# Miniprotein binders against b1l550, part 7

Target 1, 279 residues: b1l550
Amino acid sequence: MRLPEELLERARDIHSEAPSHRIKLDRVGSFGLKVPVEFKGFLLLAEADVWVSLPEGRRGVDLSRQVEAIYELSNPPKDPFSLCREAAISLLEKLNYADSSGVSIRFDAPLQDGESLKYYGVEISSIASDEIINKIRVEILGMTACPCTAELIRAYKSSEIAATHTQRSLGILEVSTKAEHPDPDKLASIIERAMSSPLRTYTKRPDEGGLVIRSLSNARLAEDVVREMIHLFLEEFGHLPEDTHILAAVRSMESVHMHDIYAERSFSLDEIRKEISSH

## First folded at step 13 (miniprotein)

Design oa12
Fold by OpenDDE base, fold request of step 14:
Structure oa12 (fold): chain B 279 residues (1-279), chain A 94 residues (1-94)
Amino acid sequence: as target 1 above (279 residues)
Amino acid sequence: GEIRVTVEIEKDGRRIRFMYVITSPEKLEKILEEIERIIKMFGATRIRITVEASSEEEAERLADEFRELAERLGYDEIEVTREGNRFTVEAERE
């Protein structure tokens, strides 16, 4: 049943009224939207959050306009990076009372693995005010082999290839920059290359054996992985603005313990360059 | 070479700044298209686009492209300024 338009004209605009308490809100929006995006030739259904700030003198946000902003830009589907940036700007244009806006888009990104697919998790965000800050978080699983146990076993059995415990490890790179979002495939590659070995969706027997042997020959602590991620990141993305902020982290699901091992480093590009140059 | 593009758009006293770092020709074309869409969508009455490149020649070429963009979008007051390998295109419309 559609309400008669005449009734709508008589209704108060609740959103534009003064609130009972004059307090600014940082974020008001719609969370858990589903929006189509085009990514590397795939059409994906992504999760999206959209929000704006609310001034102290306004009771509510025009939520319908927020939803319209992102869906207008998502038809036809386009890359999630442009969508994120453009939607953030559109929110400010459509909701002129807001001094800031934000968009977040989340999906699993496909990676080719021979004749199969693997994936990484990605969250893309843009926050707009007087400037736009772009944020990207990439998470991908790899495999680590423990060098400590390997050394113990080597000492015990004198074997050329020492057995050790292996486990899945989640690598994380989060980048916040005034530039456009860094290439997520490159970020995922950095994480994988920092691990003992990548994971494979499909393995034949010879391939599986080779993968494990490779891991054993490239044993790394969680700490080693994080440091390697940072090193590789600097090589690939050292051209980003100096105030770019990075989080590099690893969560190792240790196979000999009930708990996980976690390591991280947060830094800006200027900070880490100074640190490295001091050595 | 690395190209940095900084865009400032203004409408009714609201100004938004955003930046791109371009490392490939393919990326450049996409960014140009995005900037155009943003300017149109926002309805900017004033734009300032700064291009910094590894060479003066490259920066000048890019500045010319942005000048042409401003012309195409209906801006009537367009000024191009140079500082070394940095070019700035400023444009205004009613």
Scores: ipSAE 0.732, ipTM 0.909, lowest interface PAE 0.7, mean pLDDT 93
Fold by ESMFold2, fold request of step 14:
Structure oa12 (fold): chain B 279 residues (1-279), chain A 94 residues (1-94)
Amino acid sequence: as target 1 above (279 residues)
Amino acid sequence: GEIRVTVEIEKDGRRIRFMYVITSPEKLEKILEEIERIIKMFGATRIRITVEASSEEEAERLADEFRELAERLGYDEIEVTREGNRFTVEAERE
């Protein structure tokens, strides 16, 4: 049923009224939208959230305009990073009473893995006001091998047993910056290179044996995985603004324990440079 | 070398500032297209684009590109100032 257009002239515009309780709101929006995006030749269905701030004098947000803003920019599908940044600005243009806007987009990014595919998790956001802050979080699984157990076993029988426990570990890099979003593939590569070995979707037995031997030869504590992630990040992204904020973390599902190990460090680029230059 | 681009757009008293740090030629063309789309979509009446290029030759080329961008978008007053590797394009329209 479609109602007559003439009613718009007679009905109250509820959203533009002042509310009974004049309290500003930080985020009012539409969450869990499905939007098509194009990432490296793949057409993906991403999940998106959109919001704006709401001043104390305005009762409601024009929610259909919010949804329209992102869907107009998503047809035809385009890369999620441009979509994210452009939609955040479009929200402020369309909803001129808001002081700030935000867009988040989440998807699984495909990666080539030999003759198959694997994936890593990506969440990006852009928050716009008088400036724009862009954030990206990348999560990817890898393998770690414990050097402490390896050394203990070596000391017991120095040449007869080359062994230690190995486990899956989730590596995390989160970057918040005034510059455009960093390339997620480079962030994922940093995480994988920091671990004892990457995970594979599939290998043949000889290649599996080689991968396991490589992981044992490249044993690393969770703490040292985080340190290596930071080192590699600085090599690749040292050009970002000095107030760029980074979180580097690993959650290791330790195979010999009933619990996980977690290590993290958060820092700004200027902070970590001072720390390194003092040693 | 890297290229730093800072864009400031303004319409009806609202001013938004955003930036890019470009390290590859492939990204440069995509970023220029994104900037043009943003300026057009926002309907900016005033823009200011500051670029720190990696060479004087590059600064001259980019200054020309941004001047042409402002002309394509219908800006009436366009001022370009350049000092070495750095330039600013300021433009206004009604």
Scores: ipSAE 0.777, ipTM 0.923, lowest interface PAE 1.0, mean pLDDT 91
Fold by ESMFold2, fold request of step 14:
Structure oa12 (fold): chain B 279 residues (1-279), chain A 94 residues (1-94)
Amino acid sequence: as target 1 above (279 residues)
Amino acid sequence: GEIRVTVEIEKDGRRIRFMYVITSPEKLEKILEEIERIIKMFGATRIRITVEASSEEEAERLADEFRELAERLGYDEIEVTREGNRFTVEAERE
């Protein structure tokens, strides 16, 4: 049943009233929206959050306008990065009382893996005010081979066994920048290259043997992985603005422990360049 | 080479500034389309686009493209200034 449109002329606009308590709010929004996106030829169903700031003198946010802002831009489905940036600006246009807006979009990204596919996690956001800050977080699993155990086994009675424990490790790169979102495939590649070995959807026996040999010859601590991620990031993305902020981290699910190992470093591009140049 | 684009859009006293750092030609066309969509969607009455191109030839070509973009969007007062590899397109309408 649809109510008569003329009621809109007679009813109070509750959202535009002043609130009983004049307190500004930082984020008022619609969270958990399902939004279709087009990513590198794939149609994906992403999860999105949209929000705006609310000034102390306004009682509520026009929530239907928030939903309108992102869904208008998602038909037909398009690149999630463009969608994210454009929706953040659209929110400020549609909700002119807000000082800032934000959009986040999350999806699993398909990645070529030989003749098959694998995946990695992507979350992007755009926060708009008098400027726009774009953030991307990628997460991908890789394999690490422990160099400490490898050395102990080598030293044990001049052992004939070339061995160490290996485990899945979750690599994380998060980038906040004034420039457009970095390519997530390049970020995922940086993380994988920093590991001892990538994970594969499947391998045949000769290929699996080669992968294992390479993993053992490329043994790395979680700390080594983080440092390598930073090195590779600077090589690929050193062109970004100096105040670009990065978080590089590894959570290693150590096969010989009941708990995980975690390593991280956060930095700005200008900060890390000064640190490196001092050595 | 590398192309840096800074866009300022303004409507009713609200100004938003955003930028791109473009390292590939195919990415450039998608970004130009995004900029046009943003300007149209926001309904900007004033825009300022500053570009640092990789060469003078590229700057001249891109300046023409952004001038045509402003004309396509219905801006009447369009001013383009160029110095070497860098140019600015300023446009206004009412």
Scores: ipSAE 0.766, ipTM 0.918, lowest interface PAE 1.0, mean pLDDT 90
Fold by OpenDDE base, look of step 13:
Structure oa12 (fold): chain B 279 residues (1-279), chain A 94 residues (1-94)
Amino acid sequence: as target 1 above (279 residues)
Amino acid sequence: GEIRVTVEIEKDGRRIRFMYVITSPEKLEKILEEIERIIKMFGATRIRITVEASSEEEAERLADEFRELAERLGYDEIEVTREGNRFTVEAERE
């Protein structure tokens, strides 16, 4: 049943009323929206969050306008990066009482793996105020082999390739920049290259053996992985603004322990360059 | 070469700045299209676009593209300034 328009005209605009407590809110919006996006030729259904700030003198946000803003830009489906940036700006335009806005879009990104597909997790965000800050978080699983156990086994059984335990490890790169979002495929590649070996969706027996051997031959601590990620990131994305902030992290689901090993470094490009140059 | 594009849009006292770092021609075209969409969507009465490139010639070419964009979008006051390999396009409309 649709309410008659005449009745709607009589209703108070609750959102525009003064609140009982005059307090500004940082983020008010709709979380868990589903929006179509086009990514590398795939049409994907992504999860989206949209929000704006709310001034102290306004009771509520026009939530319908927020939803309208992102869906107008989502038809036809477009790349999630431009969608995110444009939607953030659109929110400020449509909701003129807001001094800041934000959009976050999350999905599993397809990644070619031979004749099949694997995936990585991606979250793309844009926060708009007097400037736009773009944030991207990439998470991808790889494999690590423990160098410590390998050394123990090498000492016990003299072999060129020492056996060791292997485990899944989640690599994380989060980048916040005033530039556009970095290429997520490149970020995922950096993570994979920083690990002992990538994961495969499917393996033929010879390929599986080769993958394991590669891992064993490239044993890395979680700490090694993070340092390698940072190194590779600097090589690929050193052109980003100096105030770009990065989180590089790895969570290793250790196969010999019931707990995970975690390592991270948070830094700006200018900070890390100074650190490296000092050695 | 690397191209840095900084865009400032203004409407009714609201100003928003955003930036691109472009490393490929393909990306440049997409960014140009996006900037156009943003300007139209926002309804900016003033725009300032700064382009910094590896060469003066490249920066000038890009500045010309943004000047043409401003003209196409109906801006009537357009000024282009140069500082080395940095060009700034400023445009205003009623």
Scores: ipSAE 0.746, ipTM 0.908, lowest interface PAE 0.6, mean pLDDT 92
Fold by OpenDDE base, fold request of step 14:
Structure oa12 (fold): chain B 279 residues (1-279), chain A 94 residues (1-94)
Amino acid sequence: as target 1 above (279 residues)
Amino acid sequence: GEIRVTVEIEKDGRRIRFMYVITSPEKLEKILEEIERIIKMFGATRIRITVEASSEEEAERLADEFRELAERLGYDEIEVTREGNRFTVEAERE
């Protein structure tokens, strides 16, 4: 049942009224939208959040206009990064009473693994005001082997390749920059290369054995993984603005414990370069 | 080489700045298209695009592309300025 449109002429515009309390809101929007995106030849259904600020003198936001903004840009489906940036700007244009806007998009990214596929998690955002800040978070699982246990077993059995416990570890890179979003595949690659070995969707027995041996031969602490991630990141993305902020982290789901081991470092490019140059 | 593009768009007193760091030709083309879409969508009455490149020749070439973009988009007043390997295209329309 649809109400007669003529009733709209009689109805108060609630969103444009003065609020009972004149307080600015930082974010008002729609969360949990589903939008189609194109990524590396795949059509994906991503989750999206859109919002704007609300001035103190306005009761509500035109939420329908926010939703319209992102869906107009999503047809035809495009890369999620351009969509994110363009939608943030569109929100400010369409909702002129807002002084800031934001868009977040979340999806699982396909990654080729031989003849099969694996995946990594992606969350991107763009925050617009007088400038645009772009943020990307990439999460991917790898394998780590413990060097401490390996050393103990080596000492005990005098083996060239010592057994040790292995586990899945979640690597995380989060980048906030005034530049466009960094390439997510490159970020995922950095994380995988920082681990003892990558995970494989499909393994034959000889390949599986090789994967394990590689891990044992490249045993790394969670701390080692984070430091390696940072090193590789600087090599690949050192050209980003100096004020670019990075979080590098790993959560190791240790197979000998019920709990996880976690390590992280937060830094700006300027800060970390100074730190490394001092040694 | 590395190319840095800074874009400032203005409409009715609202100004937005955003930046790209380009390391591949493929990315450059994509970013140029995006900038054009943004300018059109926003309805900017003033634009300022600054290009920094590894060489003067490359920066000049890119500046020319942005000048042409401004012309195509109907901007009436276009000025290009140079500072070393940095070029700035400023354009305005009514």
Scores: ipSAE 0.756, ipTM 0.916, lowest interface PAE 0.7, mean pLDDT 93

Design oa12
Fold by ESMFold2, look of step 13:
Structure oa12 (fold): chain B 279 residues (1-279), chain A 94 residues (1-94)
Amino acid sequence: as target 1 above (279 residues)
Amino acid sequence: GEIRVTVEIEKDGRRIRFMYVITSPEKLEKILEEIERIIKMFGATRIRITVEASSEEEAERLADEFRELAERLGYDEIEVTREGNRFTVEAERE
C-alpha cells in the first residue's frame, strides 16, 4: 500500500527539525547492509556499513537517501573498492548537511590455491570530508615453524633436518592512505611470503611432506614475520603518500602452548624510511 | 611509470580532494572511468585535476584525455596548463 502524497503537506518534517539537545553526532548510519560486488570475476555477497556526521542543528538523517547512495552504485555489481570510494562521496552529495561520510565493505576474497580456492578476509573503508582517506585490512592464515626449538633439537642429535613445532598463524596488514586502496591480493601475498609456508586447502601426502620440510627450512620467529611483512610491503607499496599509515601483525596459534603469541608494528611510510636509513 | 593524479571537485561551497598513485598502465583506464563517474555523480561546478606523469610525452597524452573528459561532462570553460611532466586541467560550468 502506498499512502497519499498529499499527507506530506500536513505532516511535520521530523528529520529537518532542531533536536531538543543540540549535540553533533559523529556517525549516524545504516549498518549490516547486504551488497553484491564483483571481485576477479566472482560475484560475492558483501556486508556494508554507511554513515554520515550529523550537525547539532539537525534532528535526524534521511535514511532512504543514505542507503540509496550505495545501492544505486551497486547495480550492476561492481568492484568493491570503486564502490566504497564512490559511495562515500555520494553520501556527502545526497546528505548535504553532513560534514563527513563513511563506507565500509567486508568480504571473503577468493585466492587460487593449486586446483582449488582458498579465502582470506578483506575489510575496506573510505571516509570523506574535505579529503578522502581509504583503509584496507587483509587477514590470511599461514604456517610458522619455531627456530628456537629447531636449534635445540639440532644440538641434541646433530640431525640433518631440524625438527620443531609448527602452527597456523594469522597475518594482518592494515593500510590507511589518501591514495586508492592497495590491491588485497598483493597484501595477502606479502603476508604469506613472510611466513614459513603457506597453508593449502588440501594436499596429497608427498606434497604435505614437502610443505612441512619447506616450513622447517624457513623457520621464523613471529617478530621476524612482522619485520619481513614490513620489508616486502615497502618494496611493493613504497610509492604511496608519505603519511600512509600501516599496521603489520601476526597472531600465532602456538601448537605447544595454551595461548597465542602476538607481534605488531604500526608506522607511517616517512617514519619507517627514517628508521631504516639511520642504520 | 608512476602517475600521480589529484582531483579537486567543488559544488555549492563544498570542496573534496582525493588522489591516486597509478603504477600500472592497466589500472589507468579504470581510474579515469572512476574519476569521471565521481565528477558526474557529485555534480561538480568546478574541477581541478593535477597530474604528475612519468614523462613529457605521457603528460601530453593524458592532458588531452582529461580535457576530453571535461568536454564529455559538459564543462563550458576548460583551461589546460602544462609544464614538463606536470599538467593541470581546470574546468567550470553552471
Scores: ipSAE 0.780, ipTM 0.923, lowest interface PAE 0.9, mean pLDDT 90

